# Ledger of designs, part 7: VH-VL binders against q9p7v3

Target 1, 220 residues: q9p7v3
Amino acid sequence: MNKSIFIQLQDQIDKEHSIREKLTAEVDLLDEKLRVLQLLLANCEQNLENQEEILEALEIIKSKTRGLAELASNFPYYKYNGVWDRSIQKVVYLYLLASWTGRLDKSLRPTYSLLSLSEVGQILQVPVFPEESTFHLSIEQYLHAVLSLCSELARQSVNSVISGNYHIPFEALNTIQKVHSSFQVLSLKNDSLRRHFDGLKYDLKRSEDVVYDLRIHKLV
Short names: E, the ipSAE of ESMFold2; O, the ipSAE of OpenDDE; V2, 0.75 times the mean of E and O plus 0.25 times the DockQ between their complexes.

## First folded at step 4 (VH-VL)

Design o5e (framework fv_ofatumumab; at its last look DockQ between E and O 0.04; V2 from the best seeds 0.00; counts 0 for: pae O 14.6 > 2, placed apart)
Fold by ESMFold2-Fast, scan of step 4:
Structure o5e (fold): chain C 220 residues (1-220), chain A 122 residues (1-122), chain B 107 residues (1-107)
Amino acid sequence: as target 1 above (220 residues)
Amino acid sequence: EVQLVESGGGLVQPGRSLRLSCAASGFTFSDYAMHWVRQAPGKGLEWVSTISWNSGRIGYADSVKGRFTISRDNAKKSLYLQMNSLRAEDTALYYCAKDIYEKYFSYGMDVWGQGTTVTVSS
Amino acid sequence: EIVLTQSPATLSLSPGERATLSCRASQSVDDYLAWYQQKPGQAPRLLIYDASNRATGIPARFSGSGSGTDFTLTISSLEPEDFAVYYCQQYSNWPLTFGQGTRLEIK
């Protein structure tokens, strides 16, 4: 066939590939820092031994997220958002977890409470309401992050009892109950989000069981 | 291969004791709640007891409370059921079962042993 | 204690037919309900957990549905190896309880 047509198509393929490769490289750097923060937040207990490291990791993640947002703003949002969607979801999740556990120094909410989407956007200094082709935090990313938080709180509630911290399970249950009630009001039109939400009832039951056990054994 | 192997069953007179054992392999035993379920000859399944992964939560069927004691040794990857004051109605095949979820219980039982037979007869 | 009632007690069908098995709880168990298959001389095998999730390795012809007090196990097209006793089990509340079983037998 006409070789010049194929050369033009190859140029477009190469340009798009180059853009995805550049975005992926930035995401990989962000993911590295997300892994560090996740390890530092592995315990819901109030442990101040690593507080300075947590604050440092949070600031690095904020900086990296803003850098990714700046780079991504040069390209069509809906064409490339798949490259960073999961990583940004994890950014939101870890900020929610850090704030909930009282590890985020400049939290807009008291300890054991949930940051709103707008508050996360304010902290990260990124838009939260979509404009065409503008990098932003999505409602779906926030809701996935909230569900991930509930799963982590349920998990850490079991571990906190083992270490003798009987307060965390009550706060976790309170948060999970409020999230569960709030989700009942929502009409979820995203299959991935709906499937993730289906897991919330197990997090709620696990949290209820932990609290029930503590009360039965008079540890609280 | 995830596997559970029960042992310790046998013929025993009413009022006597038996200790059942269950050896686990192929999974991280210390991360899962474990269950004992029994089945009388020609009858259905009856839950007997559950122990959480760290032994922190233990439950028993009303029919065995005060007579049976569930325990585990995570280092040896073994589950036990100490059965005291045995009655004719305790005659059954006793199954060891693993909970579905890591470090959680009450979510069902995904792996079962072949069972060990306990016959209580004079 | 929560009582689970299975119906029918016995279901006689031929290979290729659809089987529908019912489990009713005396009070709501939400969706904390599992289904097991047991063949003579064998241990029970988990089929479905959380009312509708298939366990690992379970063929697509098995499906679970329902919530609250009414649950159904469906086998869309029976294979010879499917003729067995089926039990439902709730884990919504302590003590854990099983239904009395439904025997699926070849016609």
Scores: ipSAE 0.000, ipTM 0.426, lowest interface PAE 17.8, mean pLDDT 84
Fold by OpenDDE, look of step 5:
Structure o5e (fold): chain C 220 residues (1-220), chain A 122 residues (1-122), chain B 107 residues (1-107)
Amino acid sequence: as target 1 above (220 residues)
Amino acid sequence: EVQLVESGGGLVQPGRSLRLSCAASGFTFSDYAMHWVRQAPGKGLEWVSTISWNSGRIGYADSVKGRFTISRDNAKKSLYLQMNSLRAEDTALYYCAKDIYEKYFSYGMDVWGQGTTVTVSS
Amino acid sequence: EIVLTQSPATLSLSPGERATLSCRASQSVDDYLAWYQQKPGQAPRLLIYDASNRATGIPARFSGSGSGTDFTLTISSLEPEDFAVYYCQQYSNWPLTFGQGTRLEIK
């Protein structure tokens, strides 16, 4: 038995571990900022005074994402993408939410629409649809983010009723319906994405219920 | 060493007002969100309010919304909680706590004061 | 609000044993969860943040795991000073909420 073979394997294991640690460290920093933005955007319709903070958080997240992209570009994407997939999904999600709610810029005008993957890539200044060997925003990450957005919109629709913003539930429902219809035409091969999509049905129902209640109470 | 010292607690009648203070030291106060958390006698922890480092983001528990006001003076390294229209259920030990992360909000608490007791009783 | 349910309500163990505490969220909080320890007559102390990060000065025997809705605090080998009440707290969304606590007592 050639002991050298095992030594080489251990060396490779150690190298991979080291790379993962480096990437994880960057992802952790990113995650810290994501938590800030997530909380800022939670029920953001209730407070417009935090817009500057939101914009700052967005910029920081952009910077951190780009930093991660640069670091990750040194390594095979398919080997290490598991380290950042969840975080990048969150990044995309939060930017989608910021855009939808009109918090992406100083305009404070809700768009009630979805940014495309290309638009998100442009905003973050990270590649989309590139060769799979380098860091990029993936379709799967984007789709997960869209589904997460729908969940959040369903949640916020309820809160908006409490705050007297009765138009939000309709906009949310419209968006979720469109997303639902769009996903139905997709051939989803990823089990995780399929499971996440299954949750969309619940979000859709929830949003429908909110709108229904508003109509019953003649609030809209 | 990071230190938080609460003050201003006492016995008050229902409907009265009380103002709590928290003096911070050992860290850059202006770079951290601050929190109030209370604990009724023999009960668990209840979040009361949070204020961001620049006061740009403020949160309140539903139980205190409209009655309590959180504020801060970064120059004095002080956190405040103005409590109006006090109720018996507001009786608790009130803690001030420092946020975990610098400048940006985690809304977790890594350092706590010893608390100041508020008793609301007729 | 996000409701955090801790279990068990009371855990009776001996020094040297492994303790496993659970915190379940009514909805996903991602990894935005903290664990606190509170001893009688003392203020809470942060143990774990972001579900699995050990706070500064916290012994290695404390570890946190989980994401989404199910979280676990583990004490690998209990020390006498570990007997206390433990709280989980989410900071994923407003309002911030705590679990009802788990009391870890000496058997």
Scores: ipSAE 0.000, ipTM 0.498, lowest interface PAE 14.6, mean pLDDT 90
Fold by ESMFold2, look of step 5:
Structure o5e (fold): chain C 220 residues (1-220), chain A 122 residues (1-122), chain B 107 residues (1-107)
Amino acid sequence: as target 1 above (220 residues)
Amino acid sequence: EVQLVESGGGLVQPGRSLRLSCAASGFTFSDYAMHWVRQAPGKGLEWVSTISWNSGRIGYADSVKGRFTISRDNAKKSLYLQMNSLRAEDTALYYCAKDIYEKYFSYGMDVWGQGTTVTVSS
Amino acid sequence: EIVLTQSPATLSLSPGERATLSCRASQSVDDYLAWYQQKPGQAPRLLIYDASNRATGIPARFSGSGSGTDFTLTISSLEPEDFAVYYCQQYSNWPLTFGQGTRLEIK
């Protein structure tokens, strides 16, 4: 009945909408750069001349991730983290891929291994494992990113055969196998993460088949 | 509104090829896995193929493996099915379907097209 | 290949009655099961995913239950528009498979 209380409720609704709009705008800008980097890394073995473009995209993504972190730190983390969760997961994934493929720095030296969550946090200059409810890289984001890396490695394994790069399939299989066995010791209570892991068997199978085909045709 | 529109069906002789297309609108196509499902006249539903959002996971029914190729063009928001060496048993209404889940894990089909008819007959 | 067996093949009921449709998998599919409705000349419509979650826009009279190998679709009070063919579908493993269908018809 008191119309002033409903005017105050509308003001709160408008405030929360404004916060989500600001966060979404930053996430949209980040997503634009993520699409660019994803395309660059999808064909990076075939195009070593794109390294400067990759490094520029990585720096822009780092800058936008830090900008988002600064904006988000003004608001309750768990109320708004759904706005950026998928995009930050993709940031982590692309950094893992850049490292694995040797495109994270000027050395062009593939690691063929996973950066840890701590290493990704250090590179991006954002917290991991905070005691406070502030912007951070979550364990769940990292684990999703690792699984996404495996899917991309399986895809690149197939394409690397087409382009004549026969060493990538073996390193991809090794990485996928290690991830598969490591996830089996986890207690995955998060339904989204469990479902993502349950699909890893398809990536493993595809990667195994590529390696088998190479050996049968004596290409390695 | 999320929409899927199939095209490319027709009457063809056995051993010939067809390419089906599916145009997507109303959602971020590059975030979702896509499926082809077929239904022979008067029969039930049969899964044909699935492709993940980035083409990293591709699956085929045994009945079409080696003859059919699924692909996608995320920039054009389009899904394709290249059907080679067609047989009479491939005669069906072919549906394009969108997966319910974003990105990396999927297989439930929440939006279906109207279908395109493929008839393989002498 | 995971075989889904639906029963009964045909279910004849009147509007207002409760319908119970069964789907049995040849091996566990956990909760990776969907239910679809299909009317003549139309594409399938997703009703239930993950065994028990209603898809967007599906009336509350539709409910799914079960896990593992035994699944049930229940329509608590039939409406005239509910008379159709119903399919279950598993997505635990490739190949993705559908049940043969249950035809729900007006008595």
Scores: ipSAE 0.128, ipTM 0.689, lowest interface PAE 7.0, mean pLDDT 89
ESMFold2 (binder alone), look of step 5: mean pLDDT 94; pTM 0.953

Design p4i (framework fv_praluzatamab)
Fold by ESMFold2-Fast, scan of step 4:
Structure p4i (fold): chain C 220 residues (1-220), chain A 120 residues (1-120), chain B 112 residues (1-112)
Amino acid sequence: as target 1 above (220 residues)
Amino acid sequence: QITLKESGPTLVKPTQTLTLTCTFSGFSLSTSGVGVGWIRQPPGKALEWLANIYWKDNKHYSPSLKSRLTITKDTSKNQVVLTITNVDPVDTATYYCAHSEYDLWYFDYWGQGTLVTVSS
Amino acid sequence: DIVMTQSPLSLPVTPGEPASISCRSSQSLLHSNGYNYLYWYLQKPGQSPQLLIYLGSNRASGVPDRFSGSGSGTDFTLKISRVEAEDVGVYYCMQALQTPYTFGQGTKLEIK
């Protein structure tokens, strides 16, 4: 029954590869549904039929996220979290976007406001960062999602002006400004998050330019 | 560890209703993404899928048998029940219940199976 | 319904030799997400089926590396690089692209 060191190493490599493939398969199925919801949320305009589709898509994503959490709980968190980290960031982002645009249950939060990390965790029924080795929604995932939201709000501000909606740009600017000031207080310890934050200055400027153009137009 | 066990009558007469219970441990049907399926195997023949039930009470049935099949769950008892009406000798088979995961769509943990003979 | 066809139905093999089982589906099992919804199961004599391969080519937990799945669309293969005595049993392919889930007829692997 004695294995050579190399046979034992090959067994471990094969085991880890199998686990990554299993997790990747689950993540890919989640990503397909995330893409569908993102397309549904591409515009701020609301109608009742689209609202029902959005709520159904959010519930499916919530269900798939919890299924991934259950599967992932069988394996070391920090060894495999790279497989789902980006997808979970997108789950959080889409829930933040749906809430900000007023697409979630209106009793939860007023339109044009941010869900906190704890609120997202409650909605998804996933733990907020409790201890290192458990599946959880991380602070870094939430912060990445907030930055992604700001980029999307700046984009939608440009499109809303084209459609004659001048209220959205003001609300977007207000949100981006608050996020920018809040991030400046944080001591970021993650290089990926710091790089993502560096992009916020461009989203802020784009949002400012849209509002500035609206004010200048009115003054002529 | 995930464990499932089938229980029910071993001998049933033609035209009677067959009721089988799957009792499980190591998971809950209140957990998102979890399901339980029923698969049967007549002696010496291939596997045949019958029905699945999922955590939100979503049910899927084999179309050829749908009119005779009912699948239900009792989440508090950790049980899934399959009912087959108007049984015929052709329904003689080993009946398995199995744990299923949504999106992976496999049956990874199976019960030991229970042989049901339909005979006069 | 999607029809699953296996060949051969009987596979006598000498221990240590390779074995290969084919599975064909009546329509493509390749989903738009890039995955083939094809699965391989082994049923050893007197035992419940056990999962070997999921989504075409992924080995299930605890399955030896001598087992491999390949193929895409309508044509799939299960290979055993060197057959051992414990590999005796009936192998089934299954599709889960659409309900009803359907199984092949089974391939009985026997030691020659």
Scores: ipSAE 0.000, ipTM 0.413, lowest interface PAE 20.1, mean pLDDT 84

Design p4j (framework fv_praluzatamab; at its last look DockQ between E and O 0.07; V2 from the best seeds 0.00; counts 0 for: pae O 12.9 > 2, placed apart)
Fold by ESMFold2, look of step 5:
Structure p4j (fold): chain C 220 residues (1-220), chain A 120 residues (1-120), chain B 112 residues (1-112)
Amino acid sequence: as target 1 above (220 residues)
Amino acid sequence: QITLKESGPTLVKPTQTLTLTCTFSGFSLSTSGVGVGWIRQPPGKALEWLANIYWRDDKHYSPSLKSRLTITKDTSKNQVVLTITNVDPVDTATYYCAHSYYDLWYFDYWGQGTLVTVSS
Amino acid sequence: DIVMTQSPLSLPVTPGEPASISCRSSQSLLHSNGYNYLYWYLQKPGQSPQLLIYLGSNRASGVPDRFSGSGSGTDFTLKISRVEAEDVGVYYCMQALQTPYTFGQGTKLEIK
């Protein structure tokens, strides 16, 4: 057994542990703020009084995402990206939701459409394609976020009927249908992404049912 | 069912202050996104928007009339009040209040209207 | 202010025939979200206005299928596929893209 070799291995293990601890601590702080924003957006069509809170939460999350990106860029991307992958998916998802629902700015006018990966990167001021091994938003993170958005749109479609906004269910269905069609033509090699997409049919069905109920009332 | 009803004087003299009350039921101004607007229609003429007030007390006024208009609400009484100062015969109109949603930016339910005549 | 111009101002129509009303805005009503903030109202004789069409083409609740809205940007059309006696009144377009919210002059629809 050559002890000098194992002493060097132990030093490397300690260094990697220290790096993961730094990154995990920053991700944990980001996750706490993501939970706050997610709660604020969960019933946003019913509560326009929380818009200032939503805008504040968006800025905090943008700032923390930028801080994580700066810290992470000091280290090999593909060795550590698993630390932040799911949290960055949620950042993208919440920005997509805020844009779709009109909560991304003070206008309160919903876009009823998806921000592109490029647009999300521009808004967050983080790279979206790897020109080098640095922190960036990945295509897989974006695609997961889009699917998560569809689940939330189906849920909010139900709630919008309660608040008397009968327009949202039609826009939610239109968005979910477009996502479904677009994913049908993708060649999904990632098992996690394929499993997530397989669940989209339930969101589509739920959204269709809401629109069907509204159309029956119009026929009467 | 959403209903609104305008009340106030039917005859007002020039230079006086016109105060109109909108009393409504079937909705509350405590509900996020909800608002009430005022629109008037001079006899034989087109509709003219005057002001809106929303659940968080955001107020919007027609710029040409802003110096003379005040809109207020009393959420507990389900009432919105419009005041127009220094009235003139050109202010003779039927005055409507109407329900609106901030997100949709239109007037979906209207009161029956009240005719106000300004004459000396 | 966005000026709304309607044509025709008077529209006599034979029952059962189609009718078409035009509305032009002095600037585009198309928002970046893809919707036109253009609305159509009907004021029947002796009644308050009622909403027919919102966001350019969407029928309000309870409005018959014979009413349809179309157009984008600055040019909009309200169509009635088969005019009925109950459709008489004054039709107004309105923009709500920005304050002040402004109405067209009205189009009076009458049965010949």
Scores: ipSAE 0.011, ipTM 0.553, lowest interface PAE 9.6, mean pLDDT 87
Fold by OpenDDE, look of step 5:
Structure p4j (fold): chain C 220 residues (1-220), chain A 120 residues (1-120), chain B 112 residues (1-112)
Amino acid sequence: as target 1 above (220 residues)
Amino acid sequence: QITLKESGPTLVKPTQTLTLTCTFSGFSLSTSGVGVGWIRQPPGKALEWLANIYWRDDKHYSPSLKSRLTITKDTSKNQVVLTITNVDPVDTATYYCAHSYYDLWYFDYWGQGTLVTVSS
Amino acid sequence: DIVMTQSPLSLPVTPGEPASISCRSSQSLLHSNGYNYLYWYLQKPGQSPQLLIYLGSNRASGVPDRFSGSGSGTDFTLKISRVEAEDVGVYYCMQALQTPYTFGQGTKLEIK
């Protein structure tokens, strides 16, 4: 058995490892910015004072995402997508949330509306759908992000009541209901996504309860 | 635009109680996430955090000064009051109130500060 | 209490040159949530402190891009890419990981 075969294999292993390290480094930087934005958007409708910071964070995340996209495009998507899938999902989620809460450019979408995958792609200037061989936003990433949004909206519904913003629970419920209905018509093949979707019913119930409480107390 | 202004006595005798009032505009302590903090600075020295209060009436004090500090808010008046009991010359400092936000925990808007001298 | 230690305490700088200030904490400021609860403030002569950097590396609103914060855990750095006359003052790092919030000694930046 020729030792040269193993040397070649080791070389390939080293190359792949190097690529993963480079990608991971970029993702780590992205993740750091995502955490900041997530924090800023935790109650963003109730605090307009940090709007500039939010916009700045959004732009940074956009830039980082595009940088990652550019780097990742040099490599086979399905070989390395595990490195960034979670982070990109979070990017999409945060942009959905920013838009929904009116923290993103209102000219793009009305407040309390759900951005489409295509719209998110356009905003981020990242490809969606047809080119699966290179970096793109996937349907699964988007769907996960939407479900995450619903969870967050349910959470913020409660918080909004505390802050006296009684319109938010209604908007949240409306969105969650629409999402729930939409997902019901989807043929979900991914186990992770199905599990995530199973949680939506709780978010829906939670949102409904908030709205009902508001009605009972004649706050709306 | 957010503004804060400290008010109170500029001269206090030892053992007396110092009461400072922060009057602010541009924000409300009824808003979720909003907080106000007090920070002091002895002449020529570093900054020292004293206390924070948030919209939920959650209060945080410096442990070393907790027994002497009381922070309260009047949301309707847009005021936060800090009380320091049994003052000593060591409490001589410029006292600042500042806007804060929950989860971020910074002080992003500051008052001009008010110099309080503790002297016999 | 978490002790914050800045270095240097005095920083004379020629306008246009870069500046760097170090801040060390007696314990890690990295929270389990992934954030570093480190902040930088500038107090210009005769003025109140103003926020420069929050959560280690985020520039506050209105802060010029020549200011940057970096670091994680116990070691943090504030950098000014090119110092301007308006940057004169005392810089403070602050931790807000736990109460009491504590400040560094301050670094006095002066123009040579």
Scores: ipSAE 0.000, ipTM 0.521, lowest interface PAE 12.9, mean pLDDT 90
Fold by ESMFold2-Fast, scan of step 4:
Parts: structure tokens; C-alpha cells; sequence
Structure p4j (fold): chain C 220 residues (1-220), chain A 120 residues (1-120), chain B 112 residues (1-112)
């Protein structure tokens, strides 16, 4: 009869739901730490006293990302990656931002450059370019993170001028220009990524306007 | 990881030109906001700032010494050169070069210093 | 030029006791960005100066917790909570708000 088939389907539905709940719970814990770090990094130009808190948040995020990776490794990657995709994009973004602004270590020395996907993988101790469909940092996650960085750098350029820091806008513009040029040569086959890239032109214009204003007023 | 080292003559005669070279590693003068300064210290006296050069070739000089000072950089060689013309015995000092950032960090890493004696 | 004045010029201290050095500037070192462009350096005998405190109150890398900087505007203080023998040397404050960058005359800390 049909009843035994439907009982087996219900068992499979219940198992899948249980897996998604476990992964979602781990992602929620990660997201909580990501919110904390994002707030700390948003104000970093004005507050050097929060460096210890930033380092602690970075280490917790690294630990939680590895925990998620270990849990997720027990289940099919492409079936469940939608549960953590946005959160992992944010992990990569915040590490890129911390590195660019000089908050990744106690030296407080900005890099004014991008960590590569491989470098982020090394820092987080998470695979990149795997041969199998295991938990890993994807090219798409990295590219979304880079575009998010450009938006944040454009925003911080405005704030840095208000705070009297006149060199940050030049480094932000340089970074955004390099990202824009690099994306122009990429053949993007992902609709979400193409839409995100379309926003980059506004970040570029914002950064250009800030630098133009500084040059007119001879502040640089 | 940031290191700087001064080099140049240890003894110079009055009226001659003194040229000092700062060679550094662990940073680049192509990086926005980065600069290198020169500071001197006569024996038993206080520190005196001489000149700074920054990533965009912006140059700042002590006003009292500006007519005698020239600071230049070679970004590809990681070197900054300070030239002092018409030296006098009062220019006898230990000369230091030091790393700086335009907006936040001033003289956070210093070279070992080089003692220059101006005597006949 | 901004003039930097330190007090005292000579500071004999018993090991384990606190020490305090004052630095005054002839004009405010507080920039509109909220930072005080005031720096503290220690020069141990025969050595290069080393940065202790940057932007008024921030400890440089490797500097022990017993060192602290405080103050704003024209009045600044460097405090050592428990002086150790290795703290012997000349302490300098410096302003970097405007050129020429200027140093105080120095405070020589000596162990009694």
C-alpha cells in the first residue's frame, strides 16, 4: 500500500529537518559573534582602545567557523550550504576588513590590500579549492566579501575625512579601482554576484567624489 | 619586523656637506600614510627633530635648519637620504632615522643611530 | 613652535614605588579628530629611544601594563605603577600635532 511509502518519506523529511535545525543553531551562534565584530570594526578609526575586544571576537569567529565546518562535514555540502552561505560570506568580509584597516593583530598596521582566498582559508583553517564537495570557502563567497569590503571602504572614506584622516580615502579609492578593474575581466555566471557587482560603480563614484573634494581643498 | 639602519661618515670637517642614508625593511614608502623622519641628539642633550619625508614625496623640515637640509627617498631601494650643508661643530650628534605614519604613529621604530663628529 | 615642558627633570625613585612625570604643551594637542598628538619615549643608557605611549594614552606593543599615559589638551602625565631597575633612563614627551615636531627636555629616572 501507499502508507508505508509515505511513512518512509516522513522519516526522511524529519531527518532533513533535524539536520537543518542543528546547522541553523550553529549558524545563529556564529551570527551573534559576527554582529559584535561588525560593530567594533565600524568604529575602529575613532577607537584604538577596543583592539583587545576585536582580537577576541576574531578568534571566537574563527573557532565558531571551524565548529560549523566540522558539523557540516557530516552532511552533503550542496544540499545544506544555503544554511551558512551568507554567514560565511560575512566571516570572510570581516577578516578582509580587519586586515585592510590594521585590526587583525596587535601591531595596528593597515595592509591597505586584500587577503587572497587562500590566505583567508589559512587563517580560518578551512579548505579552499577542494577536490570533493566538502565544507570549504567558495570563490563566490570570497567575491561577495570583496564587494562588501568596497562598500564599507567607501563609507569609511566619508567618515575618515570628518575625523581628519586624509590618507584613508586615497587607499580606499585605490582598492576599489583595482577591484573594479579585476571584475571587468571576469566572466560572471552567477546572477547574485553580477547584481552585487553592479553596485560597485556607486561605491567607486562615492570614493572618487571624496578624493576629488580633498584635492580641490588642497588637504592632500 | 620593521628595522631601520643609519649609515654615513663618522667624522666630518667644518663647512663640508654631511650625507646620511637610512636603509629600512618591513615597510614601503609607497604605502599611503607612511613616512620616515630624521632626529638627532647631541651628546648629553635632548632629542631634536630635523626632517620627515612621506609616501607622496611630501617633505617637512625644521624651520631653523631648512636652508641646510635636503631629504630625499628612493622607494625602490627602501632608502631615505638626509643631506646637511655647511656643517659646524654644533652639528655633532647621534643621528637617528625612524618610521612614522602621517596621522597616527610618530617615530614608533628607530634605527640604532650613527654618531657624527664635526671636528677639524 | 609648540614648546614642551617636562617636570621633574630628575626623578630618583625607590624600586617598587610609583613614579609620575608631567608634560605640558604651550598649546592644545587635541585635534578635531579626537586624538591628542602626544607621545612618550624612553631612552635607556646607550640605546635608541623606544616608543612607550602613542596618542596620549595608548601603550605601544611590548610595553608593560605598569606604564600608563593620561591627560588631554595641554597637560599630560606618564605614570609607572611599580618602578623596576630596567626602567632607568631618560623619558621624553613629544608633540606631533604640527611641524616642527618638538620634544620635552627629558626626565632622568634614577634608582635610589
Amino acid sequence: as target 1 above (220 residues)
Amino acid sequence: QITLKESGPTLVKPTQTLTLTCTFSGFSLSTSGVGVGWIRQPPGKALEWLANIYWRDDKHYSPSLKSRLTITKDTSKNQVVLTITNVDPVDTATYYCAHSYYDLWYFDYWGQGTLVTVSS
Amino acid sequence: DIVMTQSPLSLPVTPGEPASISCRSSQSLLHSNGYNYLYWYLQKPGQSPQLLIYLGSNRASGVPDRFSGSGSGTDFTLKISRVEAEDVGVYYCMQALQTPYTFGQGTKLEIK
Scores: ipSAE 0.000, ipTM 0.493, lowest interface PAE 11.9, mean pLDDT 87
ESMFold2 (binder alone), look of step 5: mean pLDDT 94; pTM 0.951

Design p4k (framework fv_praluzatamab)
Fold by ESMFold2-Fast, scan of step 4:
Structure p4k (fold): chain C 220 residues (1-220), chain A 120 residues (1-120), chain B 112 residues (1-112)
Amino acid sequence: as target 1 above (220 residues)
Amino acid sequence: QITLKESGPTLVKPTQTLTLTCTFSGFSLSTRGVGVGWIRQPPGKALEWLANIYWNDNKHYSPSLKSRLTITKDTSKNQVVLTITNVDPVDTATYYCAHSEYDLWYFDYWGQGTLVTVSS
Amino acid sequence: DIVMTQSPLSLPVTPGEPASISCRSSQSLLHSNGYNYLYWYLQKPGQSPQLLIYLGSNRASGVPDRFSGSGSGTDFTLKISRVEAEDVGVYYCMQALQTPYTFGQGTKLEIK
């Protein structure tokens, strides 16, 4: 009886390990492309010549995300979501950044606004909350991505002034202020998300300081 | 008052390099959102966009012509220069430069145009 | 490349009558930011093109209110409520949603 129990436990351990290894391998391939896209988007306003590479990277990331979703749908979401959670947060973040900066398509037209969770799901062709029966984009992944976007916009705000673009700081501040106001009304019950949100005050102040300096010099 | 004027040769031989200069007044290419584009029109045909340059030195080129086109600016002189290499008789056209707005991408003020004929 | 198709190519109009020009794009010109990246230009004989309408429906500075633009996505219309002699020329639609920015083939408006 006891031996049978331990044999069953070992089989379960081996099965779960095999599943995690398969998921991790897919995540590693996705992460490679995420690093490439992040570098391409680092100085969006200065590097319009790389648009075709950005579009290719976005399509590959979309394809790999759907592949991961298909594989993951065979296993319990809440048991294995830790394997891809951070990578999917980054997928959402980079799509938000590409949309905000005008790199999401050949138009090179910035939105200066946030894609909704539903819009991101539609673009990636992946289910979103409240569909939780299988692989889906979660509220927490979206909120982490939004906070990451604010940090990046504050950084690009500083860089855009150095390069002579005074419009980006204004749009970045507007976006960060709206995100900050929205988060103030949320009851966050996730420790990681609360810690990430704590960083938003710094991004807001950094963005405010940039715009303040520009207004004092009458550049906006 | 925004004004632009194209200048350059009126006749160029095949295989040579065509250089066109747009000189403007009433705006600065150091101002956020300001750009200048080049558009051409072969005699009796439709308009064809060639290239844009913006205040931050961002450049956009027509993909079919990109290998032959170079657009540059000299903000202190209020000039934008377009260079077309290895010209062919099909490059015969009236060439326009125009004031462009980055966020809205329209051409609101156009130069008078300069006719360039490519023939031997 | 986005192809812009205008109709009609030739438009004879009696002075004082309305005129309508259609422009169709091979892809939607409506961006997620809410703008239709479509523009209308008029080229009078021997002159440079002049902007009439920007972003689908907005009249450019100095353009008479008898000109109006409408439409969204792939189907756009330029209307002149009461044609005047000074309106003679070739009308072009242009898309600037994607490079290369492309023009329609033109519609020649002439007085009959």
Scores: ipSAE 0.000, ipTM 0.505, lowest interface PAE 12.0, mean pLDDT 87

